VH-VL binders against Nuclear factor of activated T-cells, cytoplasmic 1 (NFATC1). Designs and how they scored, part 8

Target 1, 183 residues: Nuclear factor of activated T-cells, cytoplasmic 1 (NFATC1), of Bos taurus (Bovine) (p98201r389to571)
Amino acid sequence: PSLPALDWQLPSHSGPYELRIEVQPKSHHRAHYETEGSRGAVKASAGGHPSVQLHGYVESEPLTLQLFIGTADDRLLRPHAFYQVHRITGKTVSTASHEAVVCSTKVLEIPLLPENNMRATIDCAGILKLRNSDIELRKGETDIGRKNTRVRLVFRVHIPQPNGRTLSLQVASNPIECSQRSA

## First folded at step 1 (VH-VL)

Design f1 (framework fv_cofetuzumab)
Fold by ESMFold2-Fast, scan of step 1:
Structure f1 (fold): chain C 183 residues (1-183), chain A 121 residues (1-121), chain B 111 residues (1-111)
Amino acid sequence: as target 1 above (183 residues)
Amino acid sequence: QVQLVQSGPEVKKPGASVKVSCKASGYTFTSYGVHWVRQAPGKRLEWIGVISAYSGNTYNNQDFKGRVTMTRDTSASTAYMELSRLRSEDTAVYYCARDEYYGSGSYFDYWGQGTSVTVSS
Amino acid sequence: EIVLTQSPATLSLSPGERATLSCRASQSVSTSGYSYMHWYQQKPGQAPRLLIYDASNRATGIPARFSGSGSGTDFTLTISSLEPEDFAVYYCQQRSNWPLTFGGGTKLEIK
């Protein structure tokens, strides 16, 4: 069976499980364009990075935390048309990650390990601003989307259940302003 | 100083319900889970269930399904466990305990003093 | 559910002696270098007190004479030299699977 679509609304807690953002991202992050150098990973206040923890999971099998860039100002949370997560690597990055693509949305896959108490430090994620000239836009998304510069970090985890089903949880960060200048 | 203080002893008849409280102090109540554990005279400790003080989300041992209800009041920093349709086998001391990592660590660093519940006709 | 079997049920020793308490799980509670077994001490009329978490880590304020070891299905709590206050009941507890479960206890009594 398939995982839920990225625009499907999911709870942050169910049964024994609760997915929480323990440390929120800063309210502003300078996104980079594809043609620019990276602006670095999303930071939290006081110089650290966001962190996410899955509570209630007592099994010994690792899980995968998914991260994508979602909308901030829409009524329903969905993948952002103009911003994508960007994988950050290097000597200063402590958290392993892999990049996947789900229905044209980039998704970072980050391990959740029992030995780390199912907690991940998100020091591997930047935000990429897509150029309008380099992307295909759906009808009706052009001008409205260009003015939409606020995003949320969206985290998902899919937990296999003993009955053979998968329980999916999602949590979204506080909004992040990604424009180059203050409003 | 971290402290969990439970309500006083109860004597109930078979078929009644009992509600035990656990008042937390000395830490941020909503950052921890609260587990409930009981111990019948001369028997092992038995896990009943857990509530997240953060969300109010609960998970109960299936042995108590349909009889146990857990709640919490964040303004009072108090957790509650209600057990219904009591039988003589429910005679036990009931403990609340704090879990530093709700569900992921599940070791109990601080316990309440216990509440004696006696079920007799 | 995971069943924990503690042995012996009762251990009679004198102060100054070494105590070795065993806990066996019906299935492995270990993975990737971690073992999800905890130990508690309980005295009559009192709530249990955490001694050891994740097999071998001493809880805050617990004397160095207490140590835990083991992996997989077999775990041991050791008290290197018994003090009078150590005579109590000891319980193991696993956190590898829901529901959380405890062993039947080992009563450490003075000879």
Scores: ipSAE 0.089, ipTM 0.693, lowest interface PAE 5.5, mean pLDDT 87

Design f10 (framework fv_cofetuzumab)
Fold by ESMFold2-Fast, scan of step 1:
Structure f10 (fold): chain C 183 residues (1-183), chain A 120 residues (1-120), chain B 111 residues (1-111)
Amino acid sequence: as target 1 above (183 residues)
Amino acid sequence: QVQLVQSGPEVKKPGASVKVSCKASGYTFTDYYVHWVRQAPGKRLEWIGVINPSGGSTYNNQDFKGRVTMTRDTSASTAYMELSRLRSEDTAVYYCARDRSYWYYGMDVWGQGTSVTVSS
Amino acid sequence: EIVLTQSPATLSLSPGERATLSCRASESVDSYGYSYMHWYQQKPGQAPRLLIYDASNRATGIPARFSGSGSGTDFTLTISSLEPEDFAVYYCQQSYEDPYTFGGGTKLEIK
C-alpha cells in the first residue's frame, strides 16, 4: 500500500509502539545553499548528534526511518517549502543513509536495525536552504504571510502489520532556527 | 501603504552614542528582515547589519564590531540601531530597509534616512 | 568579503541615448542557477530605490527601459533610452554572502 502523504498528521504513539527523539537537535543550525560547502550535520546541544528510537518493536526485521524538514510555525506540520534535508557523508559519519524524493520533498532514509535496539544516531543529515525568490516566481506566490526561518526535523516509520496494513508513526523535533543572517 | 519612517537628525560629540529608530507600517513587521545601511557624504553605501524582528537575532558587519547594537519592539513595529563610541568618520545618513526572508527581492522599501553628524 | 567594482565611475550621456553600466564581483555570486546581484538608483537627498533583483528581474513599478544581465562575476545594468529623470547614481549590491556589499557607484550625468 502507498504511504501517507507527508502533510498527513500522524501519532508518535500507537498500540505497543512509540517513536521517540531521545536526543534533541540544537536550537540553531546554519543552513547552507547547494553551491556552498556543507555546514555539516545537525548537532545536539551536549555535543554529538540527535538520536531517534522506536520502542515496542520486537520483530527481527529492519525498518526504515524517514527524515524530512518540516515547518515549525505553520498551522499544520508539513514539509518546509524552502528548506530540505541534505545527506552528509564522510569518514566521520557512522550512519548509512539514502535519499528519496516524495512530491518534491527530499526524504532521507535511515535504517532502524534490531541489532541497534531500533535506535539511530542522526549524524548524516544537514539542512539545505533553497533560493526564496526563484521558488516564489515558479509558484506565483507574492506574500510569505510570516517570517519563517524555523524548521523541525520530522521522523517517520512505517511498520508492516500481519493483516497487510501499515501502521505509520511520526515525531517532530523542537524548532531549529536556520536563519543565515543570525550570528 | 508600506512605509518605513525613521527618527529625526542627530548631532553628537565624539565618544557619544546615537540610537536611530525605524517604524514600519502597512505590512506585518515580523515577516521581513530589517537591514541598516549608511552613506557618508560623497561615499558608497555601507551595510551595517540586519535584524530578524521575529526572533530578535542579529548579524553585524564586522567592521562595526563591538559598536553596533540592533534591537526591535514588536508591539510598536519599530527597529532600532545604536552606534556607540562615535567618531567623525561615522558622520553619514543612516537608512533602514526591509527584505523578505522567504522571498528575497532585494531591499525593496527604505526609510527616508537619518542624518547623524559627529563633530567638535 | 566580496568586493564589487563599478565602471565607469562617471558616465556622461544625453536623453535618448543608451546607458550601459558595469559591476564586477571579486568572486562568483551565483547559486542555484541564480545570480545574487541587485541594482539600485539613488537621487540626491533620497534613499536608494531598488531597480533590478537577482541580476535580471525588474522590481515592481520599474520602467521597461531598465534591464539587467550577467552571471558569475560580470554584471550589466542597461537603460535602453535615457529619460531626464534617469540621471542619478547607480549602485550594484550582492546578497550571495554576509556581509552584504555595495559597489562604488556609477554617476550618470547629462552632457
Scores: ipSAE 0.007, ipTM 0.473, lowest interface PAE 13.0, mean pLDDT 83

Design f11 (framework fv_cofetuzumab)
Fold by ESMFold2-Fast, scan of step 1:
Structure f11 (fold): chain C 183 residues (1-183), chain A 120 residues (1-120), chain B 111 residues (1-111)
Amino acid sequence: as target 1 above (183 residues)
Amino acid sequence: QVQLVQSGPEVKKPGASVKVSCKASGYTFTDYYVHWVRQAPGKRLEWIGVINPSGGSTYNNQDFKGRVTMTRDTSASTAYMELSRLRSEDTAVYYCARHRGYSYGWFDYWGQGTSVTVSS
Amino acid sequence: EIVLTQSPATLSLSPGERATLSCRASESVDSYGYSYMHWYQQKPGQAPRLLIYDASNRATGIPARFSGSGSGTDFTLTISSLEPEDFAVYYCQQSYEDPYTFGGGTKLEIK
C-alpha cells in the first residue's frame, strides 16, 4: 500500500467523512532557523492552538493525522521549499507526535484517537525556516520576494476502507505569514 | 571580518563577453545568497540577479534573460557573473552583494565593484 | 515592476542642518506590518553602504542621526544634523517583489 504524493490534490470530504480545521492558526507566526533553537508552537487566532477533527469516522481504530508545511500562494498546494514543520516537545505539550521524512519534506504524525472524538490539538508543531545552504533557487522558485514567506499548515488522514482501499483526505489552513522582525 | 573582493577592471568590444568574479571571506559562503547589481555612470543601481551558492541555482532579472550566466566555486568561495553580447549600454560598475534571504531583502555587504567599459 | 521615485534629485544644505529625503513607490511595499524598503549611502568611487532596512531599522554601525520612516508607498530618510561625511548620494530600494528595484537617488551636496 502506498500513500499519495504530498503534491497530489486531495479532497477535504468524501462520503460520510470530512477533515476540518476547527480552530485556525493565527495569520502570522515567527518561524525560526535551526541554529536559533526550538521556538514556540503555532498559536490559534482564538488563543491556544489550532485543532483538527475528522468527522464521520465511527470505527474504534486510531488513525494518523499527517502535518506538513505547504505553499500559500501557489494555485496547486505542495510542500513549501523553504519551510519545514518542527516537532515541539515538553511539559506544556499535550499532544504526542512523531517526525517522519517524505521526499525531503518533514511530516509530523499525530494520533487521531476515537476516545478524543478524532480531534487533535496541534500544540506540538512549530515552523522552521531552512538555511540558504539548504535552499535551491530553481526555475520559478525564489525566497527574495514576499510571496515565499507565506505558508499553510497541511493536514492529511488516510482512512482504510472495508474493501482494502485507502481513502485519503486533506485540508489546508488559512495562510500564515512567517517573515521575521529584525529586532 | 566579512569581505567580498571583486576582480579588476575590464575593457571589451561590442559583442564580446565579460566574466566578473567575487571572492567571499569571513563567513560561510553557502549560507548567504550572492546578488549582482550594476550602475552605469551617473545612473541608478540596477538589479541583475541572484545565485544560491549552496546548490548553484540562479534567478535573474528578465531584462538580462539570455545574456547573463551566474556560477560559483564553493571550494574557492567565489561567485561569477558572465554577461554576453555586450553593448555600449552595458558600460557600468558591476557589484556583488551578500543577502541572507528569508524576508531579509537588503544587502549588508558589497564588493568594491568592477568597472566594465564597452567601446569600439 | 515597482518604480521608486526619489525627491529631490539634489538637496543643497550646510553642516548642522536637518536633511529629509523622500522615496515614493508605484505600489505598496507593505505586508503584515513590514515595509520592504531599504536605504543606502554611496560616496564617489565606493560601493553602496546599507543605512536603514525594513523602513525604520538602523543597520549595524550607522550613527543615530540617521532614521527612516514611512509605510505603504511613501518613505522618508532623515539625517537630524548633517556631518561633513554625510554629503553623498542616497538610494532607496524595495524588496517587496521581483525584480528588486532602486530609486534614482538624491544627491546631498554642500550649500
Scores: ipSAE 0.198, ipTM 0.684, lowest interface PAE 3.9, mean pLDDT 88

Design f12 (from f9 with heavy chain R100K G103D S104R G105S S106G W107Y; framework fv_cofetuzumab)
Fold by ESMFold2-Fast, scan of step 1:
Structure f12 (fold): chain C 183 residues (1-183), chain A 122 residues (1-122), chain B 111 residues (1-111)
Amino acid sequence: as target 1 above (183 residues)
Amino acid sequence: QVQLVQSGPEVKKPGASVKVSCKASGYTFTDYYVHWVRQAPGKRLEWIGVINPSGGSTYNNQDFKGRVTMTRDTSASTAYMELSRLRSEDTAVYYCARGKYYDRSGYYFDYWGQGTSVTVSS
Amino acid sequence: EIVLTQSPATLSLSPGERATLSCRASESVDSYGYSYMHWYQQKPGQAPRLLIYDASNRATGIPARFSGSGSGTDFTLTISSLEPEDFAVYYCQQSYEDPYTFGGGTKLEIK
């Protein structure tokens, strides 16, 4: 029962199921370095936050929605070398989340609850920019001299099947510009 | 247009390692997975594993666990499969193949390399 | 692992005849209306060539005489009217679960 690696391509729909981003993030978000302190959560253009819903799931068991920061310029989605998801907490955050690390990539785990129609408001996620020295510790195929400032929010859900297998779905947001200067 | 070109034949002693290359052309190398499959003389095809050339992640058939290492060089558009601790039973033609993934189906192999003959002899 | 059994092992026919090749899986390779079963042709000294993917879809460049059908555990490759170039070994392959597995092959030979 192993989960797919984060750079594996997965469908957004399969059989009766579809994982859909109902409200897209704004096209711009200022990412900060970890040492710069608090970061704001990613917002939607209408002032709220992105939302994600799993359609077609009729069971009573909650599922876990995974969120990580993926590439915007690669044809195949993979974890971004320069940016990581950052867990946002506080009294204004309504959605519970847990932070996990998968192969050096930070992943937010967010509950998908049947009582909420398998929909989650993503008010718990910010984007942090890694230092250049940190990027070398997590070297991928991305050229170190190529600074890509565009990311996507990548959501996954793993649905246990009656036969003991797991069905995995993935959906990625529209690109988000994360340059340190909000032009 | 799409081609996978493999390295030439190898003859190895039991216990040695062999490294087979697969050079891709005619498409964007990082947009498709590379699978490795072998075929012993007169036998069926046997799946060895797969590499995502974009991130470098691999998934291997457990029959080869601990003996197979898959890597790639994106600047050269080349995938590699190294098989260690060779046995006479590893004598086979080794193929690389491009994995086509649709959102609703599993992997199938739309283009294949010409094959690399590996002979393990005492 | 899923075991694929192909039958017959050898099929002897003449050009112009219809060929029907069987592949049986030890368990269902279906999920949500899709069948994770694929077919390849292999000629001596050559790499396999994809013919059919997801049970019934012809690969690019494959002649219309090739068709695939079936679901669950029972799959068929049909060649409606054999051409001389079609005499080869045919393999089925499942991608429903790891490890991906191939059948033992059906050798199509000229009478």
Scores: ipSAE 0.006, ipTM 0.535, lowest interface PAE 10.9, mean pLDDT 84

Design f13 (framework fv_cofetuzumab)
Fold by ESMFold2-Fast, scan of step 1:
Structure f13 (fold): chain C 183 residues (1-183), chain A 121 residues (1-121), chain B 111 residues (1-111)
Amino acid sequence: as target 1 above (183 residues)
Amino acid sequence: QVQLVQSGPEVKKPGASVKVSCKASGYTFTDYYVHWVRQAPGKRLEWIGVINPSGGSTYNNQDFKGRVTMTRDTSASTAYMELSRLRSEDTAVYYCARLGYRSSWYVFDYWGQGTSVTVSS
Amino acid sequence: EIVLTQSPATLSLSPGERATLSCRASESVDSYGYSYMHWYQQKPGQAPRLLIYDASNRATGIPARFSGSGSGTDFTLTISSLEPEDFAVYYCQQSYEDPYTFGGGTKLEIK
């Protein structure tokens, strides 16, 4: 079975399952450019980092949580034209992750482990700002407002079913403002 | 079974306004953008603009700026395109189309049957 | 705005023959590994029907005899063996840059 396109709206709950953001990201995060040093991982409002949990899953098989950067202006989520997820690594990062690319969108793959109660701490994700020249190459995007500095963290999980189908869930964070403020 | 069903033909005088409807069924109306495209007799297709049914935001081709208004009614799953200050050059078949996603970027995957608009003095 | 030029304007062929239709863009419609070029079929009195999206992908329900190719500025729609129902007008369309634009069309007609 093919996975849903990244701009397809998916429920956060279905049957016994619910994908929930337990700890929301801060409303502001300074994104970095590719030529800059990383600004570090997205933080939570209360300190620490965002967390995501899949409820209702009772199987012993691990699943993969996908994370990408989506639009913030409305409920029709799509990959953001100007921002991409950036994998953060280092001795202080507790959560393993891998990068994948889906239709030119970077997707961070994070394990959801039964031994951790299907909960992941998102201490491995930063936000990358694309250069203006790169943004111009995506002129075909008909998103309202050519300049947009607000994003959401979009999480997906794909749950194999006994009947051979895949059940897909999605949850999006509160908006995050990524623009630089003049000091 | 995705369907887009448009309102019937219109005959208008120069300077009048016309409002065309497009009723969606067979999918979640708020999950897909609705575009409007027209075709004058014997001419190429011309893009008018787009509405996001979820938030109601619109973006119009500059050639129609100040004359086109797009709206929607989420409870009725219906999109509307109103064109004002009509000219003889606005005589065309007007289409609504859904912007779908297949394996990369968006295309017009389903179209309404078209609404004939004739502007004559 | 991106101008799309289709050639020939009219192509006269018989059933069973191969049709090759061209679409040339005034600037590249490629970005991040995609070609934002699509093909539609239109019969008299009907709405356009999606055939090919993103240069080379066949839309749902479209027969295997239809194929698309190309990148950058130069694109081709090929029908490997014409059926009677294939005689129609074909339009290319770019979604790379606002406003979305369409080609002038190629009319495929029976000899």
Scores: ipSAE 0.005, ipTM 0.464, lowest interface PAE 14.6, mean pLDDT 83

Design f14 (framework fv_cofetuzumab)
Fold by ESMFold2-Fast, scan of step 1:
Structure f14 (fold): chain C 183 residues (1-183), chain A 120 residues (1-120), chain B 111 residues (1-111)
Amino acid sequence: as target 1 above (183 residues)
Amino acid sequence: QVQLVQSGPEVKKPGASVKVSCKASGYTFTDYYVHWVRQAPGKRLEWIGVINPSGGSTYNNQDFKGRVTMTRDTSASTAYMELSRLRSEDTAVYYCARWGYTYRDYFDYWGQGTSVTVSS
Amino acid sequence: EIVLTQSPATLSLSPGERATLSCRASESVDSYGYSYMHWYQQKPGQAPRLLIYDASNRATGIPARFSGSGSGTDFTLTISSLEPEDFAVYYCQQSYEDPYTFGGGTKLEIK
């Protein structure tokens, strides 16, 4: 029952399965700070929200799609030190979600349901920026500007196999710029 | 210049353990995964496993379950692969290799190889 | 696990000739527009060297005479005009399914 660590790179496909982002997020999202109100859910460029689908899964059992905020400019994708996923709820949100924490990283758990063709609309996720004091504690990092303000949405699914093995897939979005500075 | 330099040849008896090193230079050691692959004389290449040098996380081919341990030393930019309970069929050249991209698992740079001979 | 079968086991040619090396997978290594098949060159006493990744993309520094093609289960590595340094063993590798697997190799030798 052990799941891969969040800094572990995984394929987006294996065997008959592929996890795919069908609709990408916008290249910019205004992240909210802990002291601010929510900025709302991440949106897609064409309107609406990002969508993710697992292809090749023909079983009747639901699976769980995990979402966390990863790095954009690091060579190896890892959980972002300065941004966390934030659960969005309300009447306009169609997709149920639950929040978990894995090694100090917030992970949003979203159902993948056979009746929805193993597809989820990601209208339940916002991006939270951690306090400047927390960033300062890690000040050995000198690239505070552009590199530290860009993120990716990272999706994972873990598929139980009949032999007791678990097959894990991951896909990451295009980069998202989370800070906006008018010149 | 990217370079992976491995430790020298080893001769071991059945039941012993061997630890092979792989020293990286010419790039940021923690930015690339290190894979281990072996090749027995006249046989195909066989994937052993991989380590993330940043967090130390590992993933191993199930064929080596319980016998392989991968570690790293970030201050020395060196990865290690230890194989225990050696048998004659573990006689092979062992390679470390760098992962070329995060989702498509091909090996862009390789170490020169470490010959491990298991004989009585 | 996916089994990769390379043919021929040995290919004897002269410099200047065209070489075509085959790799056949026991199952498709394609996923939604990509073929997760890669090719390596290995010379005696040396580590493998990446030639082609994702079926048809030439790796950095690899001469234009090397090309890859194919999809699904059938893949080909082509060397358009053999140079003396091209006589080596060639391996295909799939990254579609774990564990990652390699073919048995094709030895390209001087006739």
Scores: ipSAE 0.007, ipTM 0.547, lowest interface PAE 9.7, mean pLDDT 84

Design f15 (framework fv_cofetuzumab)
Fold by ESMFold2-Fast, scan of step 1:
Structure f15 (fold): chain C 183 residues (1-183), chain A 125 residues (1-125), chain B 111 residues (1-111)
Amino acid sequence: as target 1 above (183 residues)
Amino acid sequence: QVQLVQSGPEVKKPGASVKVSCKASGYTFTDYYVHWVRQAPGKRLEWIGVINPSGGSTYNNQDFKGRVTMTRDTSASTAYMELSRLRSEDTAVYYCARSRVTYYYDSGTYRFDYWGQGTSVTVSS
Amino acid sequence: EIVLTQSPATLSLSPGERATLSCRASESVDSYGYSYMHWYQQKPGQAPRLLIYDASNRATGIPARFSGSGSGTDFTLTISSLEPEDFAVYYCQQSYEDPYTFGGGTKLEIK
């Protein structure tokens, strides 16, 4: 029983289902290093936070929305070598979340609830920049040029089907510039 | 210029395995998916599966479950498709083809913009 | 899976004539304002060549006489004035859902 690998491209729509980003993240977010204080959750351009909704799902069972940080400037969407999702908690965070690790990539698990029309507000996710020493542990990832500072929020949902198979959908946000040089 | 060059024709007995190669040039091999498609004589094209050359992950058509293995060698810019437990109905021309994917929230369209020349596989006797 | 039905199976025309080829999907292949339908040309002994993608966009290097139209379940490939090199087999293909499927083909032959 395995889920698709994180570097696997998936459709955002299949049959009656469509996974859609209803509110996009703002184009700039200052990522923090592990040794710095958190920069808080990713925000939407007009204030508030990004939101994601699964359309076409009419069952009463909750699903899990997965979130990881993906590449922006590479042809193929894959987990970013230099940035990871960071779980944000606290009094002002309304959305519950759980952190998991899949093949060295941090993945945030967010409930997708029928009572909320299968919509989640993403107020629980920040972006962490790995230190150069951490990047050196990942052989082959030595490029630290400017284009490596752009990321996407990548969302997945896995929908159990009546025949016992799983239908997997993925949607990625507009690019987010995470460099310290952001205006 | 973009080019996909496949290995030469194969003749196999029922129950054997065949491994077809597809060497890419003229583009960054890890930036595009490699699909495998076959065409039996006088029949429609049939999609077998796809490999992401960057991570090596695959997604196969269920009609080939347990029989197809796709791999790649990034240093050689070459993709491979191995089909096992061959039957007479596996006689076909096997193509590799490249797709670009849009990694935006409105994506999901795989179109095959460049194709290999094809590899004839005959299963008989 | 999505079944694609092409008609006619064979179309006999002369150079200079207009060709209209049909492809019907068993369910809609539309999402986000796109139609996930593509067209290929195949000549004997050759690999298919991409002509039209996302229903109506010409692929690089494809002559203007080739055009695609349609949405939902019904799609058309049009060749406005046939050239001798256009006599070939044409296939539609959907990329709306896996497994990606092809039509049975329309053979365009000289009358």
Scores: ipSAE 0.000, ipTM 0.493, lowest interface PAE 15.0, mean pLDDT 84

Design f16 (framework fv_cofetuzumab)
Fold by ESMFold2-Fast, scan of step 1:
Structure f16 (fold): chain C 183 residues (1-183), chain A 120 residues (1-120), chain B 111 residues (1-111)
Amino acid sequence: as target 1 above (183 residues)
Amino acid sequence: QVQLVQSGPEVKKPGASVKVSCKASGYTFTDYYVHWVRQAPGKRLEWIGVINPSGGSTYNNQDFKGRVTMTRDTSASTAYMELSRLRSEDTAVYYCAKGTWIQLYYFDYWGQGTSVTVSS
Amino acid sequence: EIVLTQSPATLSLSPGERATLSCRASESVDSYGYSYMHWYQQKPGQAPRLLIYDASNRATGIPARFSGSGSGTDFTLTISSLEPEDFAVYYCQQSYEDPYTFGGGTKLEIK
């Protein structure tokens, strides 16, 4: 029951199942630094917050939706070196979440509940910019400034199958510009 | 309060190496990148490279073709830039400069500069 | 590499006048609505001082008479009313692509 590595490419649909971002995040979000305190959750382009739904799942058992911050590169989607997901809590947050760490990448675990039609509102996720002390420079990068401020929200779900295997799905959001200027 | 203080002037012969120091104070040394920039007399500024003072990783402008070595001493809050196989064209004032955030890549505080003269 | 061309090379003005300095990039330095263009002031024998970052934002402690504008390939630094201490060399710098590059400079001279 090993789960695929975070840089492994996965489909968004397979058989009867499809993992879909129903409401996309805004194209701009001002990421916060750890010392600045939380700047709030990622907001949606249509107002409110992003939402994700798993279609085709008819079982009564809850599943876990995983969220991490990925690159905006067109080639290989992988965990971002400079940005991490940050768990947002408080009275305005409707969706429960827990933090896990996978290979030095923070991952939010969010319940997908059958009673909510396997849909989650992502009002619990902010984007944290890592301090320079936590970031190792990559040798040979030619576009270091241009590509280091854009991210995608990457969602995964792992669906147990009757034969004992696990089916894994992934969907990534539209790119989000995380520089310190507002839209 | 933020200060970058560099070592004094150097006169070197062609083929020699020079090592310039940059001592930081007034902020957490490991939280911000240190950049190196030079300026030949009457010429534009030229970016040499950058060091992450926490992990010690570096990224250099390819125009220097492995002649530049950047290091740091976290206990002394000091960054170093060594330029080897010096040529007369390397005569310049060498600056260290503090980065702001990795995503922004502009230089908010600069050292006073170190004059390096390469002559026979 | 991105080449930055500054004009004019020299600008002769008197205190109280408006200065307009131009910087043109060989390719766009914009990404997602932001311009990765910055301006520095340098006086003889001194290190450069940051004035404007990301095209239009004043650095801490920089007087309101300094302003930046522009996007894409064409950028302007404006000094609304020159003070005696403003006569210096001004450089633009891009951080859109590695290696970071600087313009050739505009020298502000007292008339």
Scores: ipSAE 0.031, ipTM 0.601, lowest interface PAE 6.4, mean pLDDT 86

